# Designs tried in a protein design chat: VH-VL binders against a2ajx4r71to235. Part 23

Target 1, 165 residues: a2ajx4r71to235
Amino acid sequence: GRCNFEDRLCSMTEDQTLQPGWTRRSGIISNSPPFWDHNGNISAHFLALVSRVDSISSNLRSRIFLPTNDQQVCQITFYNFSSNQNGKLIAGLQTLCGDPIEHLWQKTEILQSRWERNVITVQSSQQFQVIFQAQMLATHGQEEVIAIDDISFSSGCLPADVCQT
Key: E = the ipSAE of ESMFold2; O = the ipSAE of OpenDDE; V2 = 0.75 times the mean of E and O plus 0.25 times the DockQ between their complexes.

## First folded at step 9 (VH-VL)

Design k3 (framework fv_tislelizumab; at its last look DockQ between E and O 0.03; V2 from the best seeds 0.00; counts 0 for: pae O 11.7 > 2, off the site)
Fold by OpenDDE, look of step 9:
Structure k3 (fold): chain C 165 residues (1-165), chain A 116 residues (1-116), chain B 107 residues (1-107)
Amino acid sequence: as target 1 above (165 residues)
Amino acid sequence: QVQLQESGPGLVKPSETLSLTCTVSGGSISRYWVHWIRQPPGKGLEWIGVIYYSGYTYYNPSLKSRVTISKDTSKNQVSLKLSSVTAADTAVYYCARDSYEGMDVWGQGTTVTVSS
Amino acid sequence: DIVMTQSPDSLAVSLGERATINCKSSQSVSSYVAWYQQKPGQPPKLLINDASTRESGVPDRFSGSGYGTDFTLTISSLQAEDVAVYYCQQDYSYPWTFGQGTKLEIK
């Protein structure tokens, strides 16, 4: 399945928090970077977490996947963007047993104002969700942005439901 | 048009194994997921399990220890086995295809009665 | 397991009138909800998939809506052939689960 955020959050879900979370943006709508998606399209949508004055964190969860098998590798591809180095983005795995998030990928050193492509391999003996956790430190007088776009799950990622987008 | 048809014994004794076959025509099972669903008399629907076109299976945890779903691509058939049956397993059993658009084609169902 | 709860259990609507059936999930299932129609002696028939996508061949009077935990099946103008039991179903996660069903009759 693929999620380019042209259709809301696709199959992704955001954890409810008391603070503003991920927002669907485009270069047309947004007053802050990025002003285009990973393909350079101004009108295309992506998800962005924006911090203005307070520290902020938010989790984006995938659909539930079945345990992985040795026949096909479960591979996740996604693009991330950050306007500053005051942010942290983690891609993790969480089982449905309420286990801690296992960090599979972490970005702390960010190339400013640039989309980056990432590829992650997932292996799990249990049903799992992939979680994108964004964290940003508080800044004064400047917006900080972490953005994510075009999340793709390979055929080796077997959904616990019917739909593979 | 794709069609599914369930077949098997309509009567099974307690503690025995229920065996059903879903025969698919008009299309290859290699292109579909196939689900098994049952409906006790006068009651709602219960999802039993699914077999992917890859052969991967997932079962309802409530039945997992007793259920086996398999397929024979050469015969274009999917099989359901339910062991250690009781009266609670009496139901109409359906197989249904899934082509990523939901369970859009169902068999007519086959009645299985568990009785001594 | 995700529990799907329909309301009402039974509904009587006059011909030509609107029929509304609700379905609530115990947790968010995004848009992964299907609606089925089942007539006596027949298997369930898929009407709506992905909460709002009408299946091919299904009359325009049938529509689905909702996202998250609250879903609705609407028949804009009830016809005689619409008498049946309707089920919602989530396919967000295994095991797939169905609502208990709503019996729709003509008033």
Scores: ipSAE 0.000, ipTM 0.565, lowest interface PAE 11.7, mean pLDDT 89
Fold by ESMFold2, look of step 9:
Structure k3 (fold): chain C 165 residues (1-165), chain A 116 residues (1-116), chain B 107 residues (1-107)
Amino acid sequence: as target 1 above (165 residues)
Amino acid sequence: QVQLQESGPGLVKPSETLSLTCTVSGGSISRYWVHWIRQPPGKGLEWIGVIYYSGYTYYNPSLKSRVTISKDTSKNQVSLKLSSVTAADTAVYYCARDSYEGMDVWGQGTTVTVSS
Amino acid sequence: DIVMTQSPDSLAVSLGERATINCKSSQSVSSYVAWYQQKPGQPPKLLINDASTRESGVPDRFSGSGYGTDFTLTISSLQAEDVAVYYCQQDYSYPWTFGQGTKLEIK
């Protein structure tokens, strides 16, 4: 369950209901921070939502997971970098019955200079997806960025084997 | 070995613009970014802002409307301009290199006094 | 702004003894704290980055530790050349902020 985004979105999917804005980016092609991934590699890719002119928002969704249990914890590990004053990044879960997203973690209005590693423990009695929501207001100036790298799921996050229509 | 040197006038009158230059030798500014930091007499350190090798800048909000940091890659120089200065802007001004692992090389500093 | 608060403001330590300087942040800065040494008339010198990583050429007697909001700099065996003011600094988010400094003297 690890994704370094060298192959686009890996197993994560972008919610096309909202205006999509996530792009693969590296330090080499960036005009704004971050100029490296969480390992300090300027050529490695990370996933970025960039705002300058228009307000934007986007969701990334995981595969569907089975309910969790107490024998092996389900943990989500990811790195975030926020160079914005007007946005937020939320990590949460959503069950398949259209329940509201349960917020597990968030970062708002922080102008980071370093990538930060995060670990989130998930507990759910139902099948669920992990959702990353990002939204940014128009900046009217320099680019502002919300970035994610290296999303991974521990062994306690058991994939569901069913494709639904 | 990378060296940084600040230069500029030591005395600036109130309401004028303070203008300083950081000259980098022994390395190219295209590989890292440069910060400006100041230290009022007998006091601690205050971060002013940064310019990345791309030209992207961030400024301390307390100074943002008055500060501009720019670079001249052909001269391997970074400039600081601080407008509308007052006596509170009297300080030693430092430039420092940041190469992803902290501000590891500092200039000697230049003293700026704001007085009539 | 993230406020960095150092303690004590000054301390006196006998040669060869241990000095400990504390730094607390007003909110989590992860491991992103650096320590600087400043001697009179000189610019600051980076000693420790990332809470515990010594810079090249920094003696082994300097060590740093901490995560989140509580950080320490330790000098295990004080030497005469260690008389200076020491600053912690968070480099987690802009604006970068420094502690108020701790003056270290020989007792």
Scores: ipSAE 0.362, ipTM 0.767, lowest interface PAE 3.0, mean pLDDT 83
ESMFold2 (binder alone), look of step 9: mean pLDDT 92; pTM 0.947

## First folded at step 11 (VH-VL)

Design m1 (framework fv_ramucirumab; at its last look DockQ between E and O 0.04; V2 from the best seeds 0.00; counts 0 for: pae O 13.0 > 2, placed apart)
Fold by ESMFold2, look of step 11:
Formats: sequence, structure tokens, C-alpha cells
Structure m1 (fold): chain C 165 residues (1-165), chain A 117 residues (1-117), chain B 107 residues (1-107)
Amino acid sequence: as target 1 above (165 residues)
Amino acid sequence: EVQLVQSGGGLVKPGGSLRLSCAASGFTFSSYWMNWVRQAPGKGLEWVSSIRYSGSSTYYADSVKGRFTISRDNAKNSLYLQMNSLRAEDTAVYYCARDSYYGMDVWGQGTMVTVSS
Amino acid sequence: DIQMTQSPSSVSASIGDRVTITCRASQGISNYLGWYQQKPGKAPKLLIYDASSLQSGVPSRFSGSGSGTYFTLTISSLQAEDFAVYFCQQYYSYPYTFGGGTKVDIK
């Protein structure tokens, strides 16, 4: 169940609407934070969306899940990092292919760049995907990073293989 | 292996200045935020200042703002604290500490600063 | 600023005792709390980060718990080397702040 991004995108997929997209990085190769994953491992990988001067946005999508029920809660756990407060990271839910994304969580402003652990509870009467949307506004002269790591879905998040049309 | 070695410190009169140094070895200094923390004799710990790994951002406790300046020289693996307009209440042992993003995991040995007429 | 209130100020205990130290934050700090041990004349040593995670090399008799505003450090079976002063510290926001400390002394 947990994705630590030591392999490419794990089971998450990237929308190819915007280039460049999410890139696997480690602290060894980076010239700006994060210099390590959420466990403090410099050589471990995480997904990063990086911009220096251009505004950029990109989405990551989960597999499709069955409607939730009250027997077991469906929770999403993940870690996020932002090098600056000029970016925006949203976690959302999309119940039909192409429908508007319902926002479940947004990153609020932080005073110091750190990896943060987040837990989101999902309730949906329909099949759904979880979407992470990242936006970076242009900033002059410094590399800006939004990163995500260790996405996991609790046992109450029941897999489905198809999106209803 | 991983080490922070402090130097500087000593006795100064009120209104005087002093510069503390902290030399890093055994790790990539330019990858870490650094902190200064002080402890008055027989008292608890007080965070003083932090500096970003690049030196581009600095943060200070209200008690030292405008009087103390944190800086770093990544080419020399060194952290500094310039202390101006010193007061008796600044008397303390000063520690430099590496920030692991999950707490201060490496500390220097401490340097005593005494401010007295 | 976030105030960290630590209790008790001191504890007298014997080797083998279970010791519990508490720390309260004046506002929610999630799990951004560390515990430090300090012996006389020495720098503090990080024991626990993120409220409950043991720092490398710290004995498993130390444990931490809590989130939000209420946190505990527990020493399950006190050893001779555990007599020291213990501090909690929040790193949720600047300025970083420490609790007032708890001295654990031999009874």
C-alpha cells in the first residue's frame, strides 16, 4: 500500500496536459530543498514539481476506487513539501471522468519549509479517483519546488479498475 | 564524524560586541539549516536564530532582533553569530545546532558569553 | 508565540521506575514536537522527533506520544544514565520555543 517513489510514479499517473511534469528527485541531485525525503534519507526519491521562472501546473491521479462505505474508512496519507509559499497543492476527488474536481484539502501557508504529513478522509457514493493538483506561480531568480512522497490508501479505499462513463 | 566545533565567546562590557563561530565537518554543511540556541546559567533553553541552508533567509527571537546577525560561509563550512549592543541578559552558553528538519540532531560544545561591567 | 508548559518541574525516582513528563502547547502544533535530554555541562541531545519517533541510537525505553496540544515523554524503566533534565520543543512555527525543563533526580 505505500508509495515511496523509489520506482518512477508508482501506481499514480500524471495528466499530460502540462509540460514539464512531475520528476523523480533525490537530495543528492538537488540544488534546492528538499535535500532528503520525509524520512531524512538524502538518496531516497520523491516526486517533485520544479519551476524557476515559469508558472506551471500538473496533476497526479490515483487508480479508480469503489464507493466508500461505513465499514472501513477510506483515508489517504501523504507527505508534502514546498520550498516557498508561492505554490499551491490541492488534493481532490473526481467521481466521473472529466467532471470537475471536488477539493478535499489545500496546503495552507507555512513559516518554514518542511515535510508535512497529511491524512484526508474520503466519502463518496460513486466511484472516484484521488487527484493531486499542484500550481507554481512564477518567481524570479529562485528555484521553487513542490514535492510529494509516501502516498498510501487505507483498506477502506477499495480498488476498481474502470471509470464509469 | 559529524561535528560542530565552536569558538569565540568571552567576557564583554554592556554595549559591546562579540562574534561567535561554529565550524562544521563530516557532513554537507550547505545542505542544512542552522540554529543558535542559548542557555542562561541555571536556566532553560532559548532559541535565538535560524538561517536557511543558502543563507537567503534568517529568523530571530524578539529578544535579539536588530542586535544579533546570523550568517554563514558555505565555502568555509562555517556559521557565525554577530552580537552587537550586548546586555547583561545576553549572558549565556551559546550552542550552534544543525537542523535535520525533524529537530536539532547535532550540537556544538557550547561557548560561554558573559556580559558584565 | 507558542508557549510550551512542561510538568512536573522535577521528579525524584529510583532506578527501574516508570517516569512520565508532560508538555502542553498554547495552540495546536500537530506533531511538530521534539524531546531533548541534557546533562550538566553538556549540550542537549535529541531523543524524540515528530512527537513519537525515536532518534537513531536512543534506547527503546524512551517513548513519546501526543498530538495537537498535549504530549508525553515516558521512560519505561529508569536507568542510571537517565538522570538529567528533559526539554520539549515545538518546531511548528517561529519562534521555536522550549518547555521549562523537567529535572529527573535519584530518590
Scores: ipSAE 0.008, ipTM 0.504, lowest interface PAE 12.5, mean pLDDT 79
Fold by OpenDDE, look of step 11:
Structure m1 (fold): chain C 165 residues (1-165), chain A 117 residues (1-117), chain B 107 residues (1-107)
Amino acid sequence: as target 1 above (165 residues)
Amino acid sequence: EVQLVQSGGGLVKPGGSLRLSCAASGFTFSSYWMNWVRQAPGKGLEWVSSIRYSGSSTYYADSVKGRFTISRDNAKNSLYLQMNSLRAEDTAVYYCARDSYYGMDVWGQGTMVTVSS
Amino acid sequence: DIQMTQSPSSVSASIGDRVTITCRASQGISNYLGWYQQKPGKAPKLLIYDASSLQSGVPSRFSGSGSGTYFTLTISSLQAEDFAVYFCQQYYSYPYTFGGGTKVDIK
């Protein structure tokens, strides 16, 4: 499946928190970077976590996938954008509700405020969800953003027919 | 000065409960994730639990899951660890530690928890 | 869970000696590894983060290296205040895990 966030969150879900979380944005409606999606489209949407004076953390999770197999590789492709120095974006794997997240990919560095393409390979003997966890320390006097766009799951990522409880 | 000051340890019988506290000062407490780490007498370090920013996310070691609860009160700059159904193997010095993106850079002085009949 | 195997468990050395401690991860953890120093009755102190970055205020005689599954902490010239126990820790994934520790004793 593919999610470019033109249709809300697609099949993705955001964990409920008491703080504002991921918001769907575009270059048209945002007063802070990025001012376009990963393709340079000003009108196209992407998902962004915005920090101002408060620390913020939010999880975006995929649908549930079946255990991976050797026949087909499960790859996740996504684009990320970061304008902050005190932020961290993690792509992780969670097999059971409430279980700790296994980090598969992390980015904590400032990347010149550019969209970057990332590819992650997932191997799991259990059903799993992919978790995109963004976290930013409180920054005063400046709005900082972590953004994600165009998340895709290869055919090797097999959707589960039942939800985990 | 950046510091964490702990309290709440002591002696308890198996099956009992204790609540540890960790008071933060010298930094914006709500801007940091926090950890509990414990160390049995003469043993190594064991991560116990983590809590993030507003407390919306918590993580636990399997050894304490379902028995321990990490929480925080950012208004009071305080971190807590509620420990229920305590066992002898929970006997340890418990540390609160500030979580940076690059390890645990600030630690409390530790508090001893002894679970014994 | 990721197991961290630390070696040696203890080492006797003299002031001025070069001391090397190793930590092996059961799986790749990139550079998400920290080193801590702990003295008797005291809380651990962060020395190295991200495998090779020196924590602020830590003497330059301490250095870290490695990536993936093999990591080392080196004290280039051991000083009197360096006799302590050292721990590695991975923060690549939950649960966070520590090495078993290395006690650096006076010879």
Scores: ipSAE 0.000, ipTM 0.575, lowest interface PAE 13.0, mean pLDDT 89
ESMFold2 (binder alone), look of step 11: mean pLDDT 94; pTM 0.951

Design m2 (framework fv_ramucirumab; at its last look DockQ between E and O 0.03; V2 from the best seeds 0.00; counts 0 for: pae E 14.7 > 2, off the site)
Fold by OpenDDE, look of step 11:
Structure m2 (fold): chain C 165 residues (1-165), chain A 117 residues (1-117), chain B 107 residues (1-107)
Amino acid sequence: as target 1 above (165 residues)
Amino acid sequence: EVQLVQSGGGLVKPGGSLRLSCAASGFTFSSYWMNWVRQAPGKGLEWVSRIYSSGSSTYYADSVKGRFTISRDNAKNSLYLQMNSLRAEDTAVYYCARDSYYGMDVWGQGTMVTVSS
Amino acid sequence: DIQMTQSPSSVSASIGDRVTITCRASQGISDYLGWYQQKPGKAPKLLIYDASSLQSGVPSRFSGSGSGTYFTLTISSLQAEDFAVYFCQQYYDYPYTFGGGTKVDIK
């Protein structure tokens, strides 16, 4: 599956918090970077977390996937953007609700004002969700942005048909 | 009442085949993963196979891989274990067990499979 | 495969006794461990899941602890109905594997 955020959040879900979270933006409607998606398209959409004065953290979750197998590799590709270095983006794995997120990928030194392509390989003996967690510390009146675009899951990432309860 | 009722066991010669059945009731069968676990006489438990709720994914112990097939019919609330090329070491009580993701929380009564010349 | 080593293989105890059973994994399995009770001629019964979570309906005298490679099942005060065989099981990775079992019998 692929999510370019042209259709809202696609199959992704955001954890509900009392704080502003991820917003779907484009170069046309944004008042802050980035002013284009990872392809340089001004009208194309992406997902952005914006911090101004307060520290913020927000999780973006994928659909549930079946355990991985050795025959097909589950790879996740995505693009990230950061306007400065005062943030952290984590891609993690969670097998059970409430369990700690296993960090698969972390970036604290994000290239400023550039879209960067990332590839993550996932192995899990249990069904799992992929979680993108963005964390930004409070700034001194300067707007900061972490953005994500074009999240893709390889065919080795098998979606769960039914959620076991 | 949540329960699993098994059938299909018996005596078979080496190289023979058997099909075990497990009928579920009292819960939404199609929402649960299922397992087969076996226990040789006087021995411990051995996991045999696991199948996901929709049947889209299956897993097997190496000891039965290529010989056993786990399947399910959610419309019939039934779990199956097709056992081919049976060996003496396959002799055991076979249990079907509901998978709660936190373990196997509901078990069938077990069915004896005896492989002998 | 992940090997589960259970000890002791048997223990004789009296009613009211504290009984502790251990299970060691050959590698780290986090808390993906369950404990089962099995009585003669019966199917196993889930007692503890995720190493320390008590299954619904199980008496509070049963408790589990541990993480990583070392786990314990404790019966704080053994009751008559507790004489049985106990098994640990990891569900961290395939194949799922059980401990060898511990028989708790009457002294």
Scores: ipSAE 0.000, ipTM 0.574, lowest interface PAE 14.4, mean pLDDT 90
Fold by ESMFold2, look of step 11:
Structure m2 (fold): chain C 165 residues (1-165), chain A 117 residues (1-117), chain B 107 residues (1-107)
Amino acid sequence: as target 1 above (165 residues)
Amino acid sequence: EVQLVQSGGGLVKPGGSLRLSCAASGFTFSSYWMNWVRQAPGKGLEWVSRIYSSGSSTYYADSVKGRFTISRDNAKNSLYLQMNSLRAEDTAVYYCARDSYYGMDVWGQGTMVTVSS
Amino acid sequence: DIQMTQSPSSVSASIGDRVTITCRASQGISDYLGWYQQKPGKAPKLLIYDASSLQSGVPSRFSGSGSGTYFTLTISSLQAEDFAVYFCQQYYDYPYTFGGGTKVDIK
């Protein structure tokens, strides 16, 4: 279900170990925005991707879901934060283990340095994973941050055990 | 040339107010966090305040909370520190400093503030 | 507040000496630690960031190490321009705090 990241990465996993990958962070220990989660809670945790020196990219993957059906659509709700314009955040879908990622949502707005809520609908005739892709191009000036909190999957997103061959 | 040029210091009585200014040139001011750091005569450094690039978030040392206000005007490439209810212990050289991923990498020349009866 | 304790408060040293300055944090600060040099009448200059990374344009005789609560700045072969006061600073949590400084003087 819902992941508030108080329990590490919950059911999300990070593709490949790229340092300094996604980290669990709160406002209490943050050196850069956001200093609170989307509810304004300085102690609550969220996931942050931070660029300090070099360009960085990383993916977060959901568990595998069964194909969607017409009874209920699968909806993904999440909050995002970006510190500036140098970052790119995309939410996508990947069917058949290892297929190219289909883009479902992308950030196109000018950053206002605030948390924003998003809802994405998934329709897939095959088993799939939801992928959040983040990229940041390091430029001198300030630490660049992309953060995500409260990823949740509606009841129409039915978990699967293993990707079918 | 990357520069921070400060102004606005001086002598003021306890309880008085001053506004410090810091004018930036040679870089994209609106992309950088900014800090104020002070140094009492013959003493060490004390971080005072930080403001984010857009001006959306501000942070203060406990000793100045409620009395000092950091602000910026990105159209004028300028950083400000409004100091109210000044006390003798606020006497110091005040530096503005540009913040980067790598700490405070560019500093102004310093402005002396003296709070004296 | 996170207290930063520098040791020693002063060092008397000769050109060519190896000088080591220690900074201790009152709680863990990961590697969020910078080192600054300040000469009389001048603004501080950043030397080291993230505990061990050398700022661009700083001579390689300066090095930093440490993580958590214990950090060092080392000058491998002291030169005439290195006589100054050195400060550590944590930027792990607000308020950001400096150590008390270490004066490196000519012996």
Scores: ipSAE 0.006, ipTM 0.484, lowest interface PAE 14.7, mean pLDDT 79
ESMFold2 (binder alone), look of step 11: mean pLDDT 94; pTM 0.947

Design m3 (framework fv_ramucirumab; at its last look DockQ between E and O 0.02; V2 from the best seeds 0.00; counts 0 for: pae O 14.0 > 2, off the site)
Fold by ESMFold2, look of step 11:
Structure m3 (fold): chain C 165 residues (1-165), chain A 117 residues (1-117), chain B 107 residues (1-107)
Amino acid sequence: as target 1 above (165 residues)
Amino acid sequence: EVQLVQSGGGLVKPGGSLRLSCAASGFTFSSYWMNWVRQAPGKGLEWVSSIRYSGSSTYYADSVKGRFTISRDNAKNSLYLQMNSLRAEDTAVYYCARDSWYGMDVWGQGTMVTVSS
Amino acid sequence: DIQMTQSPSSVSASIGDRVTITCRASQGISNDLGWYQQKPGKAPKLLIYDASSLQSGVPSRFSGSGSGTYFTLTISSLQAEDFAVYFCQQYYSYPYTFGGGTKVDIK
């Protein structure tokens, strides 16, 4: 399922308390870039993490998925935006509840402030969640943004009910 | 101490002009979006205008669009509202307010603008 | 434009009373709602942001709840200094809009 964030967080959950943490916004509401979603639509919503003064880190966590099969690929498609190079976006995998996040994908440098499309493939022999972790380092008072939009899980990403110990 | 100190109000006739000023101190003014909010005597609050921290983007209520201009001078830590073609319904106390992503957390003391014949 | 409908318009209450004020949005605003207190001749003061988060320096007897279209401000035990006008405000989209206000008076 595709999430365009027009209606809440679309089965994604935030697992760190930040003020204000990941927030849903649009170009109409935005106090900082981006002023439109990846389609150029100023009224469409995307998910943003904004820093004004301090270093922050926040995770966005998917629902639990069943182990992957070789016959159907579990792929994650998403768009990302970063306003400068002070931040880092990681897409990772967490098997077993509470285990360390396995790094699958990382973006630490941006080429011009623009939306970019990404596809990553997940392979796991255990139940897992997909984690997006944003880290933004302290700036000199300039507001900085990391945003994501249109998170999609291919048909090979099979939902599970609960995490099994 | 974080402060917003306002000036520039007064009595004008319909069609007249005024410029309101708001001087900031105790915080990094150039890092914040700023707002003007007004309150007619005995009435509620009405958002008037917002300006981006750099000054590159401005936003206005429909009731003032084309007549009011928000501006800022980050070197002087100052916010301005130029009000032209004033009407009786513009009579209000005008507040400047610092924008945060969670609301307006610092307010000026207000300045009265009266538009009457 | 997002209409913010606040009720009641006024409340007569005694010190120690529990007071609840409601605010309804004409469309969903997520949790992008603030509550402000205003005393006569003074600027508004931010009490609650993000619908339920208490601003620094605000007494714990104030609390907020709600999301989407329905929000409440509660004063759990009214004090003498709480007699004021209270406003809700959405900052979900421009134009930012306020509720009509609720005056809390001594009975």
Scores: ipSAE 0.007, ipTM 0.496, lowest interface PAE 13.5, mean pLDDT 79
Fold by OpenDDE, look of step 11:
Structure m3 (fold): chain C 165 residues (1-165), chain A 117 residues (1-117), chain B 107 residues (1-107)
Amino acid sequence: as target 1 above (165 residues)
Amino acid sequence: EVQLVQSGGGLVKPGGSLRLSCAASGFTFSSYWMNWVRQAPGKGLEWVSSIRYSGSSTYYADSVKGRFTISRDNAKNSLYLQMNSLRAEDTAVYYCARDSWYGMDVWGQGTMVTVSS
Amino acid sequence: DIQMTQSPSSVSASIGDRVTITCRASQGISNDLGWYQQKPGKAPKLLIYDASSLQSGVPSRFSGSGSGTYFTLTISSLQAEDFAVYFCQQYYSYPYTFGGGTKVDIK
């Protein structure tokens, strides 16, 4: 499956929080970077977590996947963007609700506020969700953004609602 | 009384194996995650492994992955740690600990594992 | 992995003193942080969970604060039974990781 966020959150879900979390943005409607999606399209949408004066954290969750197998590799591809130095983006795996998140990928360094492509391989003997957790510390007088775009799951990532034959 | 009682430690040669046991009482064992944590002599605490309620999900520190196996028998209120291919650096007091959603709130008394030639 | 940096490694104090121990996480761990007390030859004892919640049965002179990457354990008035080693631990994600410990001994 693929989620380019042109149709809301696609199959992704955001954890409920009391504060605003991920927002669907584009270069047209955004007042801060990025001003285009990973393809350079101004009109295309992406998800962004925006922080101004308050610290912020939010989780974006995938659909539930069946346990992985050795026959087909489950790979996740996504693009990320960050405009701040104190922001962090984590891609993790959670097997059951409430279980601690296993970190599969972490972005802790900000490189010139540009879109970056990432590929993650997931192995799990349990049903799992992929969680994108973004967090930013509070800043003074500036808007900072962590953005994510074009999340794709390879055929080796089997949705839990898919019948196995 | 809520408690964890450990057994199974001892002296073993490098490359050897040991199996630790942890018997739970005073609480619904199957309703809790369980952990193994170890502490080398004079050193700090190191998480070793975790296991979920039914035992279907297990987690391991990189230092023991592929060598140690955590398991549980809920019918016997028992937690186990099978340790294979033991190394000198595995020498430590091993604790079993109940995992609440908010830390490890119940600990066993610990069992010493010494790996030495 | 999330590294937990605990400081100081040791502190000498007197009865009645205010003692503060800090723990820094290499990345944000929300409030998924516990504090433990360990006395010689004994298993650790949970004191604080979720960064600031006092474990049942723990004296009120113990308190925890912090979120994100910076956490503190405070003993408002040190008592004789408080001389021990203290550890922080994150349970935000696997692998669970502990701080290096802080030994609180008698001045």
Scores: ipSAE 0.000, ipTM 0.577, lowest interface PAE 14.0, mean pLDDT 89
ESMFold2 (binder alone), look of step 11: mean pLDDT 93; pTM 0.951

